# VHH binders against Tubulin glycylase 3B (TTLL3B): the designs that were tried, part 34

Target 1, 358 residues: Tubulin glycylase 3B (TTLL3B), of Drosophila melanogaster (Fruit fly) (q9vm92r272to629)
Amino acid sequence: LEERMAFIEDYQQTQARSLLLYVREHQPAELISENGTIFSTTLDFALGKVKKMVRHAEHYSLDDARIKPPTPAEIVENQTFMVQSTDVLKSNAKFKVSEKVMAEYARLAGLYLDQIESLRPDYRWDGSRNLWILKPGYQSRGIGIVIRSSLDDILQWTSNNQNKKYIVQKYIERPLLIYRTKFDIRQYMLLTITDTKVSIWTYRDCYLRFSSQEFTMDDLRESIHLTNNSVQKRYKNKTNRDSRLPKNNMWSLDQFKNYLRIMGAPDGSWSKTYNGFKQNLVAVVMASLDETELLQNAFELYGCDFMLDEHYNPILIEINSTPDLSPSTEITARICPMVLKDCIRVVVDLPKNPTAAT
Short names: E, the ipSAE of ESMFold2; O, the ipSAE of OpenDDE; V2, 0.75 times the mean of E and O plus 0.25 times the DockQ between their complexes.

## First folded at step 15 (VHH; framework vhh_4orz_3)

Design s04 (from r01 with Y112W; at its last look DockQ between E and O 0.71; V2 from the best seeds 0.73)
Fold by ESMFold2, look of step 15:
Structure s04 (fold): chain B 358 residues (1-358), chain A 125 residues (1-125)
Amino acid sequence: as target 1 above (358 residues)
Amino acid sequence: EVQLVESGGGLVQAGGSLRLFCAASGFTFSDYAMHWLRQAPGKRREWVALITYSGETDYADSVKDRFTISRDNAKNTVSLQMNSLKPEDTAIYFCAAGPSWFDLSTGTYPEWDYWGQGTQVTVSS
């Protein structure tokens, strides 16, 4: 119940930010009408919600929303906001305020959004659609993953599938696209465990996986939005697909670096991205260590999936403990055997490494 | 029989350039990441540069933007172009073959499977 209430709060906070993003991204005159049905109190509520999020991120809060259930009055207040904001975002309902007042709300929206995004950089990946991805708690390789927008649908879905442990994550609405197509990057990580330490290794090669379809937020099909190979191999590429995209939906790292050069990316962009992979993976492993069973003198190979933002910063999507290393293209036919060979080289030589023993 | 043979070392003035070569035989060269390491007098051997089987490169901070590693799989060679040399670059330089895994805990690469005998580089000013 506490987990469910925490998600409802996250959803409602995201709706407030979505409304403010919508307001910031439109001309004030587009948002208003003398006959508008939405009052400024809806904007006041959204601004207040985001201000509270900023204060929580900066300071200790006397009320920890993670563990405190909302009062019945707060539930009604939130529901009213959700209905009104949904009318704006999905039905193009207009505000009943003057253009001058709307312009001031747009200025405040920008200020509050800038504040929260500086404190929570992951929020810069959100759009105005409040989309969430629901994944089974077991490694499904894309099976059973759905994307939903409605809070009621999400809650109903998790209740109807109660014997499964679904993970609910905010969907990244602003991924970097290549030729209008979504992709991810498969990066391998190795953990080696000795008597006295856990070592984290990153592989110096990786590859990109593309969707078979052009990216759009108006269609939530898995063929558009789930870039992992086990999903995409079931689909045929769109007939009008950009010819510069690979027919087998994979690029080597060298092909991606050539793309960066052609697009005029700053020198060193890939180095910065790769350093971001390393930083993200260290952070996740450190956060997970006290919750895992560590077998001495063991190793574990992981497949890590990243997206990029418009500035080539990595966004960690998933760490797969049972990565599929089957060669399916000329790209995987080269890198997958090499990862395994190099894994054996590291694991066999660990006792001989000067830093491997006490 | 595995062999890694370094060449191209010598004496060079500070600010100068030198190119090292490593010829490999006795193993499947194209399947290995190739590394350069160096050992200055009285110091531990340090990692300098990497080029993977696929051509990805990495460099120690101390040589970044001054050194360039490259490989020729048809000739089973790896080279290290060293520009803007400094007296602290003085060392025996070793060619090595090993895995492409980077160890985040040590900030370097693991023990390498095969090693050369080294070539001396001396930078004077």
Scores: ipSAE 0.620, ipTM 0.855, lowest interface PAE 0.9, mean pLDDT 82
Fold by OpenDDE, look of step 15:
Structure s04 (fold): chain B 358 residues (1-358), chain A 125 residues (1-125)
Amino acid sequence: as target 1 above (358 residues)
Amino acid sequence: EVQLVESGGGLVQAGGSLRLFCAASGFTFSDYAMHWLRQAPGKRREWVALITYSGETDYADSVKDRFTISRDNAKNTVSLQMNSLKPEDTAIYFCAAGPSWFDLSTGTYPEWDYWGQGTQVTVSS
């Protein structure tokens, strides 16, 4: 119940940001009408919501444990806001305000969004559609994954599938694309615990996975929005997809770097990305340490999936225990065996000579 | 028998360049990341550079943009081009074979399997 409430709050906050983003990205004249059905109170509510988010981000943790149940009045207000904002975002409903007033709201929207995005950079990847991805718990390989936008749909989905614990995550609506195609990066992480010491290892090599279809937000099918090989192998590459994309829907790191060069990416772009991997992974591991019983003399290999933004900042989208290491493509046929061999080398050889210079 | 033999060391003036070579034998070279390490007198051995089996490279901050590591799998060799050498670069340089795992705690790559005898590099002021 608490988790559900936390999600609802997050969804509503996201909706507020989405509305403000929509307002920021459109000309005031385009958003208003004399016969408009949306009132300025909707914008006031959105601004208030984001302002509150800013305050919390500055002073408080937004942890679920700190979320208070909404009052009945707040529930009604939220519901009203959701209906009105949805009309704007999905049905292109217009505001019944003057152009001058709308321009001011746009200004404020920009201001508050900038503030919250400075505190929560991940919000920059959000669009205006408030999309969420639902994943079955403890299942990997994209099985049973769905993308939804409606809060009611999401809640209904989770209620109808109670036997399957679903994880709900915000869908990244503005990912970096390569030739109009969605991709992610599989980065490997190794955790070792020796004598109550936790070590985090990152593998230097990684690879990219592509969707078989061109990216579009107008179609939420898995063939477009999921990049897992287990999902994509079921689909044929679209004929209109860029010919420079690989047929097997994978790139090596070297191929990606080559692409970056071709595209004229700034020097050090990959280094930035890789450093971002490390930072994100450390943060996640550290956050989980308090909740995890540490087993001595243990190790675990993880597959970590990242997407990139337009500035080549990574965002962690998934961590998989016991990642698929099958040689399904020429890319994985090389990297997966090597990852395993190197795991053995670390796990077996390090204990033999812990004082060896590194 | 596993062997790693370093060569190319010597005396060079500050600002000069050297190219080190390492010839490997006795193991599957293409299945290993190759590393360069160095040990200065009275100091601990430190990691310098890595090149993975796929050719991905990494460098210690102290040598970044000055040193370049490369490998030739056909010849089972790894090289280290050292430019803009500094007196602080004076050390015995070792070639080593190991995994491509980076330890975030130590900020280095572990060395597990094979080591050379090293080659002396001396940079005069």
Scores: ipSAE 0.850, ipTM 0.959, lowest interface PAE 0.4, mean pLDDT 92
ESMFold2 (binder alone), look of step 15: mean pLDDT 79; pTM 0.789

Design s05 (from r01 with D113N; at its last look DockQ between E and O 0.64; V2 from the best seeds 0.70)
Fold by ESMFold2, look of step 15:
Structure s05 (fold): chain B 358 residues (1-358), chain A 125 residues (1-125)
Amino acid sequence: as target 1 above (358 residues)
Amino acid sequence: EVQLVESGGGLVQAGGSLRLFCAASGFTFSDYAMHWLRQAPGKRREWVALITYSGETDYADSVKDRFTISRDNAKNTVSLQMNSLKPEDTAIYFCAAGPSWFDLSTGTYPEYNYWGQGTQVTVSS
């Protein structure tokens, strides 16, 4: 119940931000009609919700952070907001206000979104569609993953699939695309634990995995949106795909670096991305250590999946404790064995083979 | 027997250039990341540059934009092009081989599997 209430609140907060984003991204004249059916109070509600989120982020306390059950009056207010905002976002319903009033709401939407995005930088990745990804809690590998936009559909899905332990996460609506195609980056991480220390290692090579289809938010099929190999191997590439994308749907790091050069990306863009990988992985491991019982004299290999935003900042999607090291392309045929060989060199060979020169 | 043999060191004026070479034998060269390190008189060894098995490079801040590491897997060699040399670059330069893992805990590369004997570089003011 507590988890369900938390999700419902997250969804409603995201709807408020989605509405404000929609208003900011359109000209005021496009949003209004003399015969419009949407009240300005819907915008007041969305602004109020985001202002509350800003206050919680700035003045965070345990009591204010806890999710509380809504009162009957709050339920009615939320229901009215959800109906009106959904009509705007999904049915292109228009506001019944003057263009000058709508322009002022657009200014306020921009102001409040800038405030919350400065405190929660991850909100920059959201769009106006309020999309959520539903993943089974075990043995996923892309199986059983769905993307949904409707709160009722999401709640019904979890009720109808009671025998599964689903994880509900916000879908990243604004990923970096290469030639109109979604991709992720597989980055390997090694954790070694000895009597004296825990060491965190990142591999100095990685590879990209592409969708077989062009990216669109108008179609939520897995062949477009799930870039993992277990899903994509079941699909053929789009017939007239950009010839600069490889048919096996993988790029080496060198190919990605060449792409960055061709596109005129700022100098040091890859270095910035790789430093971001390092920062993200250190943060996750450090967050885990105080609450984790460590097994001495062990090592664990992880497959870490990242997306990038439009500024080449990494977005950590998943850390997989059972990474697939099966070679399926020329690229994985090289990197996967090398990752394993280099694990042995770190875990076994280096501790037993002191350097000859000092 | 594993051997890493550096060459190309010498005396050069500040602002000049040198190219160092490291010839490798006795191991599968193409499977290793290759490093250059240096040790100035009375100082600890410091890491200078890396090139991985796949060609990814990295440099110490003190040499970035002045030094370029490269490798030739057909000849089992790694080289270091050193431009705009400064007196502070004076050191014995060592070639080393190791894994392509980066240690996030220390912000450095791990201990190296194999080392060369070094070549002297002297930059006069």
Scores: ipSAE 0.589, ipTM 0.848, lowest interface PAE 1.1, mean pLDDT 83
Fold by OpenDDE, look of step 15:
Structure s05 (fold): chain B 358 residues (1-358), chain A 125 residues (1-125)
Amino acid sequence: as target 1 above (358 residues)
Amino acid sequence: EVQLVESGGGLVQAGGSLRLFCAASGFTFSDYAMHWLRQAPGKRREWVALITYSGETDYADSVKDRFTISRDNAKNTVSLQMNSLKPEDTAIYFCAAGPSWFDLSTGTYPEYNYWGQGTQVTVSS
């Protein structure tokens, strides 16, 4: 119940940001009409919500445990806001305000968004559609994953599938694309736990996975929005997809670097990305250590999936404790065995004798 | 028998260049990342550069943009091109074979399974 409430709050906050983003990205004249059905109170509510987010981010950690149940009045207000904001975002409803007033709201929207985005950079990746991805908690490889925008749909989905614990995550609406196609990066992480030390290892090599279809937010099908090989192998590549994309929907790191060069990416872009991997993974692991009982003399290999933003900052989207290491493509056929061999070298060979042959 | 033989070291003036070589034998060369390490007098051995099986490279911050590591799998060799050498680069340089896992806690790569006798690099002021 608490988790549900936290999610609802997060969804509503996201909706507020989405509305403000929408307002920021459009000309005031485009947003208003004499016959508009949306009132300025909707904008006031959105601004207020984001302002509260800013204050919270500045002074408090976003802890679900700190979320208070909404009052009945707040519930009604939130519902009203959701309906009105949805009308704007999905049905292009117009505001019944003057152009001058709308311009001021746009200014404020920009200001507050900048503030919250400075505190929460991940919010920059959000669009105006307030999309969420639902994943089965016990399954990997993209099985049973759905993308939804409606709060009611999301809640209904989770209710109808009570036997399956679902994880709900914000969908990244503005990912970096390669030739108009969605991709992620599979980065490997190794955790080793000894009696005295926890170590986090990152693998130097990684690879990219592509969707078989061109990216579009107008179609939420898995073939477009998921990059897992287990999902994509079921689909044929779109015929109109860019010919420079690989048929097997994977790139090696070298191929990606080549692409970066071709595209004229700044020097050090990959280094930035890789460093971002490390930072993100350390943060996640450290955050989890407080909540997890550590097994002594243990190790675990993880597949970590990252998307990139337009500045080549990585966005962690998933950590898999049992990553698929099958040689499904020429890319994985090469990297997966090497990752495993190197795991053995680190976990088994080195502790026994650092000079021992592997 | 595993053998790593380093060569190419010598005396060079600051700002100069050297190219080190390492010849490997006795193991499947292509299955290993190759590393260069160095040890200065009175200092601990430090990691310098890595080249993975795929040719991905990594460098210590101290040598970044000055050193270039490369490998030739057909010849079982790894090389280190060292440009803009500094007196601080003076050390015995070792070639090593090891995994491509980076330890985030230590900020370095793990101990290596194989390494050679090293080659002396001396950079004069």
Scores: ipSAE 0.855, ipTM 0.959, lowest interface PAE 0.4, mean pLDDT 91
ESMFold2 (binder alone), look of step 15: mean pLDDT 80; pTM 0.800

Design s06 (from s03 with E111S D113N; at its last look DockQ between E and O 0.74; V2 from the best seeds 0.69)
Fold by OpenDDE, look of step 15:
Structure s06 (fold): chain B 358 residues (1-358), chain A 125 residues (1-125)
Amino acid sequence: as target 1 above (358 residues)
Amino acid sequence: EVQLVESGGGLVQAGGSLRLFCAASGFTFSDYAMHWLRQAPGKRREWVALITYSGETYYADSVKDRFTISRDNAKNTVSLQMNSLKPEDTAIYFCAAGPSWFDLSTGTYPSYNYWGQGTQVTVSS
């Protein structure tokens, strides 16, 4: 119940940001009409919501445990806001305000968004559609993954599938694309736990996975929005897809670097990305250590999936225990065996060779 | 018998260049990432460069843009081209075979399977 409430709050906050983003990205004259059905109170509510987010981010951790149940009045207000904002975002409803007033709201929207995005950079990846991805908690191969925008749909979905513990995550609406195609990066992480030390290892080889279809937010099918090989192998590549994309929907790191060069990416772009990997993974692992009982003399290999933004910052989207290491493509046939061998070399050979340490 | 034999070290003036070589035998060379490490007098051994099995290269910040690591799997060799050498680069340089795992806690590659005897590089002021 608490988790549900936290999600609802997050969804509503996201909706507020989405509305403000929409307002920021459009000309005031385009947003208004004499016959408009949306009132300024909707904008006031959105601004207020984001302002509260800013205050919270500045002074408090966004811990779900600190979320108070909404009052009945707040529930009604939120519902009203959701309906009105949805009309704007999905049905292009217009505001019944003057152009001058709208311009001021746009200014404020920009201001508050900048503030919250400075505190929460991940919000920059959000679009205006307030999309969420629902994943089965026990499955890591893209099976049963759905993308939804409606709060009611999401709640209904989770309710109807109670036997399946679903994880709900914000869908990244503005990912970096390669030739108009969605991709992610599979980065391997090794955790080793000894009696005295927890170590986090990152593998220096990785690979990219592509969707078989061109990216579009107007179609939420898995063939477009999921990059897992287990999903994509079921689909044929779109015939009009860019010919420079690989047929097997995978790139090596070298191929990606080559692409970066071709595209004129700044020097050090990959280094930036990799550093971002490290930062994200350390943060996640450290956060988990407080909640988990550590098994001594253990190791675990993880597949970590990242998307990139336009600045080549990585976005961690998933960590998979027992990642698929099958040689399904030429790329995985090369990297997966090597990752395994290298795991053994770290876990088994290193302890046997004290001189191996630097 | 596993062997890593370094060569190419010597005395060079600051700003000069050297190319180190390492010849490997006794193991499946192509299955290993190859590393260069160095140890200066009175200092700890430090990682210098890595070339993975796939040919990806990584460098310590101190040598970045000056050093270039390369490998020839057909010849079981790894090389280190060192340009713009500095007195601070003076050390014994070691070739090592090991995994491509980076330890985030230590900020280095502390796992190696095989080591060479090293070659002395001296950079004079």
Scores: ipSAE 0.825, ipTM 0.940, lowest interface PAE 0.4, mean pLDDT 92
Fold by ESMFold2, look of step 15:
Structure s06 (fold): chain B 358 residues (1-358), chain A 125 residues (1-125)
Amino acid sequence: as target 1 above (358 residues)
Amino acid sequence: EVQLVESGGGLVQAGGSLRLFCAASGFTFSDYAMHWLRQAPGKRREWVALITYSGETYYADSVKDRFTISRDNAKNTVSLQMNSLKPEDTAIYFCAAGPSWFDLSTGTYPSYNYWGQGTQVTVSS
């Protein structure tokens, strides 16, 4: 119950942010009508919700982490907000306020969103659709993963599939696209453990994987939204896909760097991305060291999946402890054997040449 | 026997250019990342540039946009084109071969599989 209540609160907070983002993204005149059915109280509620989130984040306290059950009045207020905001976001319902009043709400929405996003930078990746991805707790390699937007549908799904132990995660709605197509980056990581230290290694080559179809939020099917090769290999590329995208749905790193140059990306964009890989992976490993007993004199190879935001910042999506290293394209036929050979060079060969180091 | 032999060093005036070469033998050259490092008198050896097995290049900030690393797998050579040289570029330059894994804990390679003996570059004012 406690987990269910926590998710419901997260969903409602996300709905409030989604409404404010929708307001910020549109001109005030687009949001209003003389015949509008939505009153300003819906906006007041959303602003209040986000303001409360900012206050909690600014105090940074662990003393009161428990979820509090809502009062009956709070339940009614939340239900009313959810209905009204859903009408705006999904049915294009209009506010019954003046353009001047709506412009003031848009200003406040921007202010409050900037405040919470400065404290929680990951919120910048959210859109206005309040989408969640449901993954089986066991590793399914894309099987059984669904994307849903309705709170009731999500709760019903988890109830109907209780034996699957689903993980519910916010869907990233604003990924960087290449030629209107979603992609991820496969980055390999090696963890080596000795008597005296844990070393975290990243491979200085990687590759991109594209979906078979153009990105759209109008359709939540897996062929658009799940870039894993195990999912995408079941689909053929659509005929109207941009011809500059690879037929095998993979780019080498040099192809991506060439794309960045052609598109006029800021100098150092790849360096920023790669530094972000490093920072994300160090943080995850250091957090897991507190929770896991280490095996001495061991190593482990991981496949790490990243997306990028519109500013080329990496977003860590997944770390796979059993990555597929089978050559499936000319890209993987090149990098995958090298990753393995270089593992041996790190684990076995480098320790045997201590005098070669400076 | 593994050998890495650097050449092309010498004396050059500030603002000038040099091209260094490294010839490799005794190992599968195309499988390795190739590096240039340098050591000025009284200073620690520092990393300069890298070219991976696949041809991706990386540079230290101090030489970015002035130096260009390249490789020729058919001839088992790696080269370093050095333009707009400064007196602070004066050093012994070493060629090295290693894996394409980078240790995030130190931010550098802790060691390399193979090293050359170095070639002197001197940049006069």
Scores: ipSAE 0.521, ipTM 0.789, lowest interface PAE 1.1, mean pLDDT 81
ESMFold2 (binder alone), look of step 15: mean pLDDT 81; pTM 0.815

## First folded at step 16 (VHH; framework vhh_4orz_3)

Design t01 (from s01 with Y109W; at its last look DockQ between E and O 0.70; V2 from the best seeds 0.67)
Fold by ESMFold2, look of step 16:
Structure t01 (fold): chain B 358 residues (1-358), chain A 125 residues (1-125)
Amino acid sequence: as target 1 above (358 residues)
Amino acid sequence: EVQLVESGGGLVQAGGSLRLFCAASGFTFSDYAMHWLRQAPGKRREWVALITYSGETDYADSVKDRFTISRDNAKNTVSLQMNSLKPEDTAIYFCAAGPSWFDLSTGTWPSYDYWGQGTQVTVSS
């Protein structure tokens, strides 16, 4: 339907960016061969696609264009592009151009990518593999989540599951890793609602969750890519895993801050990250409040999941309205009861204390 | 009876060091975020430092890199190591306990459940 056509367009745009990222990441000589099968028109198409994305992003807040079906000629052009670009990205196919011409395409790829990334900073988290994550709309905690790269596979999979509504999101291909291992950060948030006023609270503690396996994009299994505990508890840690990683796959915030110090992270990196958590959560809550029916005199506790990029900027992945607060490790055995106890203190005691500290 | 008792204040020369202590009783100390605040003559009370129940710390910009907060849950104490003291650090220093939720809507801590009586710190030139 309308959602399906929008996704296909997003996938094709992402393929164009993926190709340009691939070109930027390689030396021109690595990309060419006298016997190459890939034409320069594939690069021209990708550059043109990104240029259109830049034009759209410059006017995004003023006017959103409706999706139009492509013409038969456009369908053929898109199909040709998808075949050729896939051969480059998946099969290491080479361009049949001179090194000088390829170097100019690499320069243009960098320029166009810098332009779109300045308008869409989240695009800096993409890689060259055009990976997408499919999440069931009715389930959480990692149940039923898959990662796919093929457009046809994604479309076929969602069609085969007509009883379910799936969310299809671009997979973050460049997460910050700790000792070659993917992790996320669980941050708790509290909303308190009195009359028409909503207050947003963040907890001054959080914890990290690690996958049981070493990170790789060459293997899309859940034990590598889904860091939530309900998934990871089913897997044994890899035998040759870095011994500095926690055996129970959780770190306290103190352990993470110690890691940042050991790795020579710039001063204030955690403060920057945490300020980013706050900014992200305020933005999401404010957007949702305009569209949500509020229950007066209520509070709601959320589990918020973040990843980080290589510059320690937060990437908000998920806000869970029914966070698991049961103790599964010594880490959660401490923080989860404290979150609840402090939540009650805020909800019960705040109206009775007229003096606020600043 | 809930009690927070500060100690370790006194007179010190500029550039010197001082260590404050706060002893807690009558409540479950390990469950609380602990704060230091101070009040200089003629000024409002200002927040200085925080250590959460789990040991995470935060500091006012005016004392960053000079002050260090720590806690000992076995002894129910929190301390403030103050280095490179300046005359501007002259104040009555208070210990306080509260929850670990921060209010993003106001940019403040919600409230302090318990307060100490304060200890005087005087930094001479």
Scores: ipSAE 0.483, ipTM 0.746, lowest interface PAE 1.5, mean pLDDT 83
Fold by OpenDDE, look of step 16:
Structure t01 (fold): chain B 358 residues (1-358), chain A 125 residues (1-125)
Amino acid sequence: as target 1 above (358 residues)
Amino acid sequence: EVQLVESGGGLVQAGGSLRLFCAASGFTFSDYAMHWLRQAPGKRREWVALITYSGETDYADSVKDRFTISRDNAKNTVSLQMNSLKPEDTAIYFCAAGPSWFDLSTGTWPSYDYWGQGTQVTVSS
């Protein structure tokens, strides 16, 4: 119940940000009408909500479990806002305000968004559609994953599937695309646990996975929005997809680097990305250490999936225990066996040379 | 028998260049990442460069943009082109074979399966 309430709040906050983002990204004249049905109070509400978020982020952890139940009045206000904001975002409802007033709202929207994004950089990846991805907690390989936009739909989905634990995550609406196609990077992580220490290892080789379809937010089908090979192998590549994309929907790291060169990416872009991998993985592992009973004298291999933003910052989207290491493509046929062999080497060699100078 | 044999070391003036070679035998070369490490007198061994089985490379900050690691799987060789050499680069340089795992905790590559005997590089002022 608490988790549900927290999610609802998060969804509503996201809605407020989405509305402000929408306002920021459009010309004031496009947002207004003499016969507009949306009033300025909706914008005021959105601004207020984001302002509160800023304050919370500055002074308190947004993840603070101290979620207070909303008052009846707040519930009504939220409901009204959700309806009105949805009308704007989904039905292109117009605001009944002057262009001058709308311009001011746009300015404020930009200001508040910049503030919150500075505190929560992950919010920059959000779009205006307030989409969420629902993943089964016990399943891997993209099975049972759905994307939804409606709060009611999401809640209904979880209610109808009570026997299944679902993880609800904000869908990244603004990922970096390659030739208009969604991709992620599979990075491997190895954890080794000894009597004395936990070590986090990253593999220097990785690979990219592509969707078989061009990316579009107007169609939420898995063939477009999921990149897992287990999902994509079921679909044919779209004929209009860029011919430079691989038929097997995978790139080696070398191929990706070549692409970066072709595109004129800044020097060090990959290094930045890789460093980001390390930072994110360390953070996640450290955050989980207090919650997990670690087996001594053990190792575990993880497949970590990252998306990139326009600045080549990695976004961790999933960590998979017992990742699929099948040689399904030429790419995986090479890297997967090597990862396994190298795991053994680390596990065997590390105990033999604990003080080896590097 | 597993062997890694380094060559190409010697005396060079500051600003000069050297190319080191390492010839590998006795194991499946293409299945290993190859490393160069160095040890200066009185100092700890230092990691210099890596090239994975796929050709991905990495360098220590101290040698970045000056050194280039490459490999030839057909010949079972790994090379280190060293340009703009500095006196600080003076060390015994070792070739090593190992996995492509990087330890984030230590910030190093602590796992190596095979080592060469090393080759001396001396950079004079």
Scores: ipSAE 0.839, ipTM 0.947, lowest interface PAE 0.4, mean pLDDT 92
ESMFold2 (binder alone), look of step 16: mean pLDDT 82; pTM 0.820

